# Ledger of designs, part 7: VH-VL binders against Carboxypeptidase Z (CPZ)

Target 1, 134 residues: Carboxypeptidase Z (CPZ), of Homo sapiens (Human) (q66k79r27to160)
Amino acid sequence: NPAGECHRPPAADSATCVDLQLRTCSDAAYNHTTFPNLLQHRSWEVVEASSEYILLSVLHQLLEGQCNPDLRLLGCAVLAPRCEGGWVRRPCRHICEGLREVCQPAFDAIDMAWPYFLDCHRYFTREDEGCYDP

## First folded at step 16 (VH-VL; from R2 with heavy chain T57I Y107E)

Design U2
Fold by OpenDDE, last read:
Structure U2 (fold): chain C 134 residues (1-134), chain A 122 residues (1-122), chain B 112 residues (1-112)
Amino acid sequence: as target 1 above (134 residues)
Amino acid sequence: QVQLVQSGAEVKKPGATVKISCKVSGGTFSSYAMHWVQQAPGKGLEWMGRIIPIFGIAKYDPKFQGRVTITADTSTDTAYMELSSLRSEDTAVYYCARGDYDFLYSEGMDVWGQGTLVTVSS
Amino acid sequence: DIVMTQSPDSLAVSLGERATINCKSSQSVLYSKNNKNYLAWYQQKPGQPPKLLIYWASTRESGVPDRFSGSGSGTDFTLTISSLQAEDVAVYYCQQYYSRWTFGQGTKLEQL
């Protein structure tokens, strides 16, 4: 149980947790997030106005339900990262990589590139760093 | 009050192409998906496809794939449905209808156009 | 695609009596994370576009009379009119919007 961890996971950063208030991420498995998010957004207004958020909000429609909700939730882990016990939790790189492999054809089908904010190497952490599966 | 206003009735010959417009008034065009629904005389409703105007990406039912093109003009808050290679069986009323593009908040199609009759006859 | 099947195809009900229309989906339209059923009901009167009555299987659209109610979950759904009024004569459609969008074949409700 990540909430019961006595040690800060290597992939976690100290943070002040706030209530998750992001419409398209309301079904996330966690209820707290923090600012700045992993994209350095510092307010809900900035997040909601971002192209990243808009993409997540339409993702189910764009991909005709393919790769969802997993892919959307993966994005939520970046736009509104999980915050527990004063620590920011990062999603697992292998989850991101797995989804990218499986979902690439869906993006290709609509002539869309893999979203930059889902860069598995930039925003996601390895298993040995205490990541979680969003 | 949000309204969808469609273009007028069309009469076409077989093999021709028809293009119907759907203009949104009293609301936000880019905050919703626009759907097109076919209804042949005395028949049920059939989903044709939809567009997400903010991205300009359309998806279609396989039945209409290859003959239908849905587009959107965000500058005029207008969606279009173009149906080519018209057949007699394409004679129908065509509706535009809006729906939330966010899966978590999708509540069906809450606003409909008045419908456009397309008659295909030789 | 998810196939929607309504029953019956037609129904005649006396004024003031209960009308019941069923709708079945070939796959579940329940999203487990929010416990919402992506099922809508529409009413269509002659010469008019469809009108949304119910969404999320059981939530009435604004302006819809209380006599209309939706129930069910997963794959089996029901539209109920508790006391049929003359203005309720119409064709009713169920629709799933869980995966793409598909309509039932419609149920014609007539006054007996």
Scores: ipSAE 0.853, ipTM 0.921, lowest interface PAE 0.6, mean pLDDT 95
Fold by ESMFold2, last read:
Structure U2 (fold): chain C 134 residues (1-134), chain A 122 residues (1-122), chain B 112 residues (1-112)
Amino acid sequence: as target 1 above (134 residues)
Amino acid sequence: QVQLVQSGAEVKKPGATVKISCKVSGGTFSSYAMHWVQQAPGKGLEWMGRIIPIFGIAKYDPKFQGRVTITADTSTDTAYMELSSLRSEDTAVYYCARGDYDFLYSEGMDVWGQGTLVTVSS
Amino acid sequence: DIVMTQSPDSLAVSLGERATINCKSSQSVLYSKNNKNYLAWYQQKPGQPPKLLIYWASTRESGVPDRFSGSGSGTDFTLTISSLQAEDVAVYYCQQYYSRWTFGQGTKLEQL
C-alpha cells in the first residue's frame, strides 16, 4: 500500500506486484514483478512462448558462458521488471551500455545481432531516474 | 524414457566424409542442446561441438573447427554430425548426448546415444 | 576453455574397499548465485556409452547406488566409491558444464 510514502522514485511506476515465475530468471535478486512487462506481455504464457524469453534460456550456451549471469539477468529485468512496494523499476541504461561493450564480441563471434529488446535506449533508464541494477 | 538412436557403423577411406544421425524419441528435442563426443580406441572422451536446434547455431572445439558440421532437423527430431577430410586418427566411436541448454537447470549430459563406430583405413 | 585434470590415471582397489578419484578444473565451476558446482561424473564400461552418475558435483542421478558420492567445490572435486563392487570396474570421467563443456582425461578403476 502507498500509505506513508513521501516520494515516488523518478523511474518507478505504480503497479501491482506479482510473483516472478520465470525459471530462466529464478536467480534474480528480487522475487516480484508486474504485468504488463516492458515489452507489453500480459501473462506468463505469453512471456514463456516469446522469442525474447527463449533467447534468454539459451543465452549461456550460445555465448559459452561469456557474460553470465549479468546479460541474462539484464534481459530478465526487461521481461520481468523488479516490482517492490507497489512500484516497478526499469533496468539501468549504463549497465546495458557497459554489458554491450564487453559482450558484443561474443555476439560477433556467432554472427548474431545484438537483441532488439536489449536496446539500451528503449527499455532502460538513467541512474538519476531511479533505475534498477540487475 | 527418452532415447537417442544413432546411425550404424561406417568404414571410410582417408579424405572422405561421414555423416552420422542421432534421432531423439520419447522426449522434447527443441528444449535441449545436442552434443557430439569423439572417443578414439583406448582413449578418453573429447567434446567436438554442440548445436542448439531452435536457433540452428552450432559451436565447435578448435581441434575440429573447419572439418566438422553439426546440424539439426526439428521436423524429424534428428541431429547430424558431418566430419570431412577424414584421417586415420579419426577412427573412433562418435556419441551424441543431450543436455538442457538452460544454465540454471542443466545437469550435464543426461542421455547418450549408443555410439557410432567410424573406421578410417587406407 | 576450462581444462579438467583427473588423478590418478588408473587405480586398483579390492572389492569392498574405498576408491577415490580426484578432478581439478583450471577455473572455478561454482556459480555463486545458486551455490552449485557445474561438475559431472560419468561411468563408462567397455563397449557402452558413458552413464551420468553425479551432477552439480554431489547430486546422484536417479538409479545410481548410494556407494557413489561426489564432493568438492570450486576447482577441486572427488568421486568416492565407499565399498567397491565388481560392476564398478570402469573408466570414470569428470566433466565441467559451466562454460564450453570439457572432460577430464579419465581414470581407469580396476579390481585388485
Scores: ipSAE 0.686, ipTM 0.861, lowest interface PAE 1.3, mean pLDDT 90
Fold by OpenDDE, fold request of step 20:
Structure U2 (fold): chain C 134 residues (1-134), chain A 122 residues (1-122), chain B 112 residues (1-112)
Amino acid sequence: as target 1 above (134 residues)
Amino acid sequence: QVQLVQSGAEVKKPGATVKISCKVSGGTFSSYAMHWVQQAPGKGLEWMGRIIPIFGIAKYDPKFQGRVTITADTSTDTAYMELSSLRSEDTAVYYCARGDYDFLYSEGMDVWGQGTLVTVSS
Amino acid sequence: DIVMTQSPDSLAVSLGERATINCKSSQSVLYSKNNKNYLAWYQQKPGQPPKLLIYWASTRESGVPDRFSGSGSGTDFTLTISSLQAEDVAVYYCQQYYSRWTFGQGTKLEQL
């Protein structure tokens, strides 16, 4: 582990998988998710009402297509995490970090901070931990 | 049924500023993006910009960047388009139009205002 | 920005005949993950705002007659009126909404 990783999430957690039913993430590469999501939302109603979901739903327009769909799908990996074989799969930290580096100017241009729910150190895991690329 | 009602015709001098309103009735305001489109007499449609009212963030076509300001008032379900430093070439009908802000569900501009004529003359 | 180019600029068609308008985008407006083309067609009559006819390249808006149809994918699209009616005389615009929003220059459809 690199120095300074204080809040590293587990690579995989046991979970009950459910069908993915989130409209803004309907083009995700996986079909099953679980509750609670990585933000501890416990129902679709809560997810859909969340500011995080609303941001994802407008993200393409907000950034005029820049960094999309990759950035939106990255967010989907947090709001509706991949669930396979009874386990939650975590998205890769290096993917998050790469997108943050590339997409930071787009957020700066609209005077918006990097979304907190896309904190690469909080919700994403390393390659050697079995992460996936959303 | 959802309707967009725009403010009335405007006559302005060169260098002046015009502000047009677009009020939504019969539907949700914050669930959509509001676009503004310019149409000079006998010419085609030109996208000027849009706002996402729920975030209050507008984007503009570079052609209008610096002179156009699009705003939204969610308390009155009204969008505004302000065009400054008016010139004769800005004489046109301006339309507001509604569109879904979600990329995966965007279906074009399905509801339009009736248009507002702006005449710029000395 | 994606540039939209229509052809022809004007078209005269007899009543009951087929009218065909083409639209080309400078870049693909097809999203591979949902296989949808972010292309719309509008009809505009004098003194009126544009009216949405087709979205997703081929889906008719509610209330649009069956004689209107859209086809194409990627960069090449076509609006077809199978049997021209007198009320179809108008200017037609294509529009992409894949990346920002841009219109074609318009096609004036007249009755021959």
Scores: ipSAE 0.859, ipTM 0.921, lowest interface PAE 0.6, mean pLDDT 95
Fold by ESMFold2, look of step 19:
Structure U2 (fold): chain C 134 residues (1-134), chain A 122 residues (1-122), chain B 112 residues (1-112)
Amino acid sequence: as target 1 above (134 residues)
Amino acid sequence: QVQLVQSGAEVKKPGATVKISCKVSGGTFSSYAMHWVQQAPGKGLEWMGRIIPIFGIAKYDPKFQGRVTITADTSTDTAYMELSSLRSEDTAVYYCARGDYDFLYSEGMDVWGQGTLVTVSS
Amino acid sequence: DIVMTQSPDSLAVSLGERATINCKSSQSVLYSKNNKNYLAWYQQKPGQPPKLLIYWASTRESGVPDRFSGSGSGTDFTLTISSLQAEDVAVYYCQQYYSRWTFGQGTKLEQL
């Protein structure tokens, strides 16, 4: 509705796509992301030093492969959300919910709470809102 | 060159406890999982368990669950394996070994300690 | 758990001849998203700790002679020594590291 240049992004736009550069996310099906990420991290140094990223890097071995290995990639979609053609896609809620059901027993076995950054209703969105399926 | 240096050989009586140390030198400690492996005389390698030092969380093979405790001290870059209620069949060489804890980059057990002989006899 | 089974349990091979050791896992150790088999081979010479030879089923560890090669995928794997040397007398173990880490029972390789 706004006239003219309203469809042109400003010079400092969060929809600017950059190369995905996270070691533990290198098997993701996409190769571009944006800053800030869904946790408001603004640089690779901040992400790589974060407790969220460190947990992802150890998660499969911590859970002894007791649940779906794609749980790591779900977390990657929060820390490095897919960015394509200047648009950011949040990861899909139904994928998060499905993985939580499969993986919850493995977290219970080590007395670890489901990670806060994998809250399916906070960082994930519905398919009708254009989500990414990790 | 990274090295894993284990504590020396021990002789124990049945029912005793042994605690073996494994110190990392010439490399990082916190970026790896530390594994423990038993090898009875003339027998194969048996995985006992591992610890991920940055989380302090250990897991054990069910064969050893209840008798083994694996710990780590990140201030001294040292892992420990304690085996209690020793039996004569626990006579073995015990190895520590490291592996990358990141599933995407793990290459198995790339560095091994020299081994610690534990002899259990009455 | 993933059970690892080696064959044969023992073999004797003349110097300069080919040695072949097989390893079978009870479940696939292939991760499709990186296309890697989480399978390692170790050599243990008499009186020494095990030494990593091969990881990801076919990747030779640094410093391992090129007469050692690994092959296979999914559940069936092979270690081949193309021309046996005297220093290759050892016990060889396969090991999966896809889930809880487990070893094969070992294969004793002797000089005929």
Scores: ipSAE 0.679, ipTM 0.855, lowest interface PAE 1.1, mean pLDDT 89
Fold by OpenDDE, look of step 16:
Structure U2 (fold): chain C 134 residues (1-134), chain A 122 residues (1-122), chain B 112 residues (1-112)
Amino acid sequence: as target 1 above (134 residues)
Amino acid sequence: QVQLVQSGAEVKKPGATVKISCKVSGGTFSSYAMHWVQQAPGKGLEWMGRIIPIFGIAKYDPKFQGRVTITADTSTDTAYMELSSLRSEDTAVYYCARGDYDFLYSEGMDVWGQGTLVTVSS
Amino acid sequence: DIVMTQSPDSLAVSLGERATINCKSSQSVLYSKNNKNYLAWYQQKPGQPPKLLIYWASTRESGVPDRFSGSGSGTDFTLTISSLQAEDVAVYYCQQYYSRWTFGQGTKLEQL
């Protein structure tokens, strides 16, 4: 597991965009991503083998469908961040916080902690920083 | 061809416990969720619970919560359903059924076991 | 939980005629992001396990004859057999898999 970054990443980073090719994120609103992702994965092989991706792929069923299915899209924004015009875009913190509020009971019900890679403070940014709604 | 093969019929007394197995052949076990469905004689289908073998996490319908335990052995590609404190009302055919655990690719339950009859009688 | 209600409970149809079974969910099973309805139809014959016929409300499972079709969206769904065959006599179930898994009570289809 990549070591957690101590600092919040910037809202946008320069990057080379590639086609989004992630099965469980195929319904994302964007078609391009970049490497490394926000968890510092550097290839699709690494992403798909990661525990984060596996969790994301089972997340809705794991939560017994008692959470908004859009929660998965938060994970997609982290594992396969949106890339446009040579820039990586960050998802909006308020969206993450809203979904966390709605979905927290579902996590509690299965004695599961909020996933670290969905940390709203760590991987998501404010509206004034140019975030997008995943 | 993917097949689910269940263990044989069971006859139990009230209060006893039954454990049914469901073995997967011809496909991947860990890439799917395994469901258990109850069908009382002449009645409809009722979902009991499911397990995601890759995580070993099972969840149950509240109706069966506390009496049912679903487990998975990835080394043998076998899922199990254990039902305790059996009642006459538990007399039914029990099915295992495979389903995709990915929400975006869930297509219902595409492969079913042949069913296991459990008879609970004094 | 999402409750599934089928209608009718039983249906008798002549060979070659159209059979129509309805299914209603207490809540929408449509996911807006992929525009898919998490609704399946199953066929069950006596002494056999259920067989998946339709998923995503309207997609036929492999090997299912084209006389079977599913339609609907949101909360109202329909299974149609365009021309009933003798082998189609069975009990049919709808199922939602949007939030957990719940079945309709079943519809018994008989030959008239």
Scores: ipSAE 0.742, ipTM 0.899, lowest interface PAE 0.7, mean pLDDT 94

Design U2
Fold by OpenDDE, last read:
Parts: structure tokens; C-alpha cells; sequence
Structure U2 (fold): chain C 134 residues (1-134), chain A 122 residues (1-122), chain B 112 residues (1-112)
């Protein structure tokens, strides 16, 4: 949906949108987010201090560019969810699942588990629910 | 002012192992990646590998894979580079250099150590 | 890995004259989402560690004189010294940090 659109996709959550101010997500395709985020963080200070954010910040280097920027942006969609027209937009589950399938070996290679905040079932929605590709 | 201070020169025999240190002073250690760069006498710069201290995860250039180990001690703000099975061609100055670990804000290697000469001779 | 190739290998320039060093990457080091080129230039004098001069292809590091400038995008880059000073005699390296980290072979700049 374009900026300012009042359309509420299925399963979308009403929210007050704020400007996206997260350094490692500055290249996101959207400019507004909301609090609390999908991990229930309620301020930028909390987000930036979180282990999830730190992981996203180093993700490109950790994986030597593999699966990036898609995987980082996927994480951004969780830590700073897209907010437009007073609605939170959630990233697509199938995108998450696809990336997990493709990128799992990269995590295995560094003996790191798939990040819990990228749980495709918990934080991502189906296509029929108006999800977007981060 | 941020400085990287490396350990002193080393003289080793072929087959030996060398471990050099790089201590960060005047700044943060865990907010950057630490790189190691080799420079043989009269030759160019060659990236060996890097570690992200906050995670303790290192990556290496394939040329050095299997012989080099990069570690970090966040309690002492010190990075280490260990090179085993030394050869004469490993005679070089080794530099540590820091760089931002965030891809979106990486600005190259902005601070360098003074270098450590490692001489491998029989 | 992305291969960096500099040209020329060596260059002699008179004081006050322009020095130009070229660097080519085997692959683009431009990130489309932020339009930044992940390319840096370093200066190294004998017996000293390299010094960062330019990052993001064209941004001068703090303390670097205005006579140094970087240009280019994608795969072709240039370091220019508008008016060579005696203290500029050094070896210059380009470096990509888009995918892993690789250096050019270096360009030796001498005074003519």
C-alpha cells in the first residue's frame, strides 16, 4: 500500500506510525514503523540495546554477505515493522521460510542457530493476510 | 584518540607458530571488527581475516585457512592472530586494523596498528 | 572474491602536478539500496602502516588534505592528487569491502 493508505489488510494491526530511525535498517523500503515492535520493544533505546539488533548489525559480516541484504531486511521487518496509514504491515511467511531454507547452511557454517526472532510462524503472515516482501 | 598497539617483532623457525596481539586503547573494542593484514617485504597488502569480537566469530581468506586463528578477548580489548606451520614466505609485517562491522556504515579500515614484523628463518 | 586491479603500478609526478591512480574491481562494489560504493583508498609510507584516505569511493577521511579526491562508481575508481606535495610520496592502495576485503596491488607514487 502506498504511504498514507488507510486500507487495512487482513490481520493487520492498528498502530501509530513513527519515523523509522534504526541505523542498520536505514535501507528498508519503508520510512515508518511503530512501537511496540513485534518483539514488544517499546523504544529505540531498547531496540538498539537488544541482542537481536546487534545481530542484524553484524549479519552481513557474519555471513560474508550471504543471504544479505534480504535476511537483514527480514530482521528489520521484525525489529522495526513497517507502518503505513495507521496499520502495521507484516512480512510474508513464505519469504521467511524461503530464506531460512536457503540461508540455514550459512548459519550452520558459523555454528549459529537460526535467530529466534526470525521465527517464520511467529512473526510473519500469509499472503492472503496482506503481507509484504521486505 | 583510538590506537591499536601490537606486540613486538618475532623471529621464528620454519614449522613454528607465532601469536601476535593487538590491543585497543582510547576507544571501543566490541563495536568494531578487527582485521589482520599481511604485507611481505616490498609487497602489497593482503587481507588475512577478521573477527567480530562481540560474537567471537572469525573468517579467513582461503589462502590462510587452516593455519591462521584469530581470537579476541573483550575483557582486555585485545585481538590475537596466530599463524602456525610457519614458512619462509610468511616473513612479513602483520597489521591489525579495525573496521565497522555494520555493512551500512562500514568506512574501510580507519585505525591501524603499528605492525609486527615476523621473520621466519632456519 | 572480488579482484582489485590498480593502474599504473608506478607513477612519477612533479611537485605541484596532478597525480591520478586508477582502480578497477572485477565486480561492482555499489550497493543499490544506499547508492554507496564500498571502496577505500589508503596511503602507506615506508615503515608506516597504511592510512585511510578515502572511503565510500569519494569521502575524505578526517584530516586528509583537500588535494586528495576519490571518484568513480561501480567498477571503475580514481584517486586524484590535484597538486602533488613532497609528503605525498607513498604507495597507494585501493580496497573493496563490499564482499569480504581485498586490496589492489598498490601504486608507487614517486616524485619526478
Amino acid sequence: as target 1 above (134 residues)
Amino acid sequence: QVQLVQSGAEVKKPGATVKISCKVSGGTFSSYAMHWVQQAPGKGLEWMGRIIPIFGIAKYDPKFQGRVTITADTSTDTAYMELSSLRSEDTAVYYCARGDYDFLYSEGMDVWGQGTLVTVSS
Amino acid sequence: DIVMTQSPDSLAVSLGERATINCKSSQSVLYSKNNKNYLAWYQQKPGQPPKLLIYWASTRESGVPDRFSGSGSGTDFTLTISSLQAEDVAVYYCQQYYSRWTFGQGTKLEQL
Scores: ipSAE 0.856, ipTM 0.920, lowest interface PAE 0.6, mean pLDDT 94
Fold by ESMFold2, last read:
Structure U2 (fold): chain C 134 residues (1-134), chain A 122 residues (1-122), chain B 112 residues (1-112)
Amino acid sequence: as target 1 above (134 residues)
Amino acid sequence: QVQLVQSGAEVKKPGATVKISCKVSGGTFSSYAMHWVQQAPGKGLEWMGRIIPIFGIAKYDPKFQGRVTITADTSTDTAYMELSSLRSEDTAVYYCARGDYDFLYSEGMDVWGQGTLVTVSS
Amino acid sequence: DIVMTQSPDSLAVSLGERATINCKSSQSVLYSKNNKNYLAWYQQKPGQPPKLLIYWASTRESGVPDRFSGSGSGTDFTLTISSLQAEDVAVYYCQQYYSRWTFGQGTKLEQL
């Protein structure tokens, strides 16, 4: 990444809502999402084969339960963001920051970097901007 | 029916190394963590460690840290446990057991191997 | 680590009578968002591998007789055999899988 560059994925706020169909995210509090997702995946086949989704499915056991298991739902809100009435809500930054605070030591313990798709300032917005609390 | 088939019994001298295999048949390998459990004669179950084959990442109980290595080969659907610097108290049955690593769907260790007796004696 | 403690270490029960085994975890194994307790029970007969009986504290594994039931939440759990059969003579283990997976010390169940 060049200095000062921000590669935000295209906004998905105005989009067609589809049924959420990710096994690891089946307990999300919402039932509809959109494509492309926040990582620009365009189909369930692409998402399910992605390293991001696979990491999410294994994450709790990988971290040995040392942090908040809600981290999975945070990742779900990036890979399958909530879609309501043709509009997509980005997940809340303050939730990401809180989970990172409690989970960072667990990532350090296994010598694993914080996942790029959970970057709190890239895919997450402030609460006053209408974010979704996963 | 999924089945976990372990390699056969071993007799070892103190200081030697043993490597036990655990092959998955009749089911998926990559959707599960593979756990290894020690049971000394007349004693309870002790978790040794596990591997998550899709990531190739293993973790071990501190009791075995430094002497145990757990690996997986996704091309042959086989997990391995290697225990080095064997002592007489390592005489035990060693089990492999699988569990779903997805926290939402995990049901504990639902399938176990038949066990491998390792005897360590002079 | 979450320490699992079973009681009693052993018990003897007459055929047809109720057997009760208790398990206590040092920390809660309940995940509030899905309301599941990440606790399993295993049966092990001599010379055999352990067999999963109960998961999520109270859900019976397929093929397990309905005389086996699990109950409890948070830190306190119970395995109940409503009417003991001779084939139920075994060692029983509780195990948590909320965090790094750990076993109780086992409870030997014998026929009186």
Scores: ipSAE 0.620, ipTM 0.846, lowest interface PAE 1.7, mean pLDDT 89
Fold by ESMFold2, look of step 16:
Structure U2 (fold): chain C 134 residues (1-134), chain A 122 residues (1-122), chain B 112 residues (1-112)
Amino acid sequence: as target 1 above (134 residues)
Amino acid sequence: QVQLVQSGAEVKKPGATVKISCKVSGGTFSSYAMHWVQQAPGKGLEWMGRIIPIFGIAKYDPKFQGRVTITADTSTDTAYMELSSLRSEDTAVYYCARGDYDFLYSEGMDVWGQGTLVTVSS
Amino acid sequence: DIVMTQSPDSLAVSLGERATINCKSSQSVLYSKNNKNYLAWYQQKPGQPPKLLIYWASTRESGVPDRFSGSGSGTDFTLTISSLQAEDVAVYYCQQYYSRWTFGQGTKLEQL
């Protein structure tokens, strides 16, 4: 790393990386995540029972294949953020913003608001801060 | 063993409405989409629409849009299909079928109901 | 929408002989990240609902005899019955479930 630790976003807590174990996220390009996740869930049981995870599991059919896999994998990076070297990486804000522009019509067509946990300015970080592109 | 049990055969007049039930027993209702398929006598399978019961959101083939309503009751694990303004061409067997809505694990329509014959005669 | 086209429309095969049914999709049904083709085959006998035979193009559903096999990838798929039995006389449908779910027109398989 020639720039030092600038490639990793700051973590709220010291991270212990664990195996990713979410069915709906099994095609993610990474295999390790951490708890608490970006929504402060602290166990797989809590994540799997959450409204956020349930939405991701149905998202492909709900939007009739629109935005698959990108939007689902973006949500996976919030619920199970990539963990490496003891640090969590937040997903990239510009990816979130781009997907919102492309996918908003699909949500409008079913009269559904953009999911709150995909708020591009809350759970996502800038590219120059070492974000993860899901 | 998962089973989809449909309501019985119906005879209707043109212009009437029919509502068919599809009850899921021996398995999970909420993790599946429920599909409805029409098969006219001697014809192939035609997809009518589906509902995602946990969200109550249905989608229809344009051919049936405006005449079909698909609903679900998660408290009784039952899906319903209502077809209005019936015509003689709607004489068909109507099937419900389930499919896992999770794209990574879907196996197509793995369980089908027994079918419901609807006869529209004048 | 992904259009599914089967061929032939019908065929007649002697008991013990091989039957081959083809299915083409207008767009690929292969998902590269899991390397699975979202293609299913159904059997329908008179007076019965369709029955799932094959999913993911080549995986047999539980209880389906070994004489049924599926092959192909992307846009071109084949259902093969290696040694026809009398109970295999039916109409066969292919179906994609990659996006909006669509059926082929069906292939009627008869005994010679």
Scores: ipSAE 0.705, ipTM 0.860, lowest interface PAE 1.1, mean pLDDT 90
Fold by ESMFold2, fold request of step 20:
Structure U2 (fold): chain C 134 residues (1-134), chain A 122 residues (1-122), chain B 112 residues (1-112)
Amino acid sequence: as target 1 above (134 residues)
Amino acid sequence: QVQLVQSGAEVKKPGATVKISCKVSGGTFSSYAMHWVQQAPGKGLEWMGRIIPIFGIAKYDPKFQGRVTITADTSTDTAYMELSSLRSEDTAVYYCARGDYDFLYSEGMDVWGQGTLVTVSS
Amino acid sequence: DIVMTQSPDSLAVSLGERATINCKSSQSVLYSKNNKNYLAWYQQKPGQPPKLLIYWASTRESGVPDRFSGSGSGTDFTLTISSLQAEDVAVYYCQQYYSRWTFGQGTKLEQL
């Protein structure tokens, strides 16, 4: 938002940006994220042990290279959302929707449901709300 | 020191089934895909399929689809390849090989089993 | 699938001489975000399993002698042995691991 971007947020409303340290997300276009993440994980240890992260780490092999890297990077933006200047940016809903349309057949081919943490209406925001386009 | 140890050589008749084991020791099993590769006598390497053991999901080359089954047992760190309806053309050495399934860090097939000779003859 | 084609099919080289093996992929194996080519080279001596020599097109696996080098990018790759030794007599395979993993047909390297 215009008012928030011109002003450092108060500590109670601001995020503390930390280095992105997820191996499977190391090619993301940003270097900082925050805790808790969008799934309310509170540490790298919790993220790295999570079924969500494990799925991202195998995703390329599971889908036989389909949807690489965009789908994995979309998931990275949920588990390690971009944090800049104390502000967390949710990944863009329209990117999620576009990827789901293109990539759903690859999940159908292996009889795997679309991952819940990639539900485009749960962790993704509209472009007019200032989202991150991974 | 990671090692992949395969079961011993087999002699089979046409129409039979063979099941080859590949045990991983000295390293993690769950961070890798396990691949199976066929090499007919005097011929090159041919990818048969792979399994991702933590998901139990296998995929096969269309040439072998319907005859090959790849499985894994994470409690024993062992992968298996079963080839049914054997033909004389299936006489080959069969290798297991591991590869990191994380796309950013895969280095190809970094560790190979010793190979298992399967001879199909009547 | 990405098709891998090697040339030549066979090569005879005198000890101490340079050997060059080429590999072409039907599609690029370069991942632009990390600038790595997902291309490996394997050596297979008679009666032995394949051994990884080179990954990411140019990175030597641990324990591989300096006389082995890999080069190239995108779709065109080369394995070079700068000074052939007797133990280098083998079949060499290129392999892409960018998508579904596929091998070249192999190049037999013999001693003249």
Scores: ipSAE 0.708, ipTM 0.867, lowest interface PAE 1.1, mean pLDDT 90

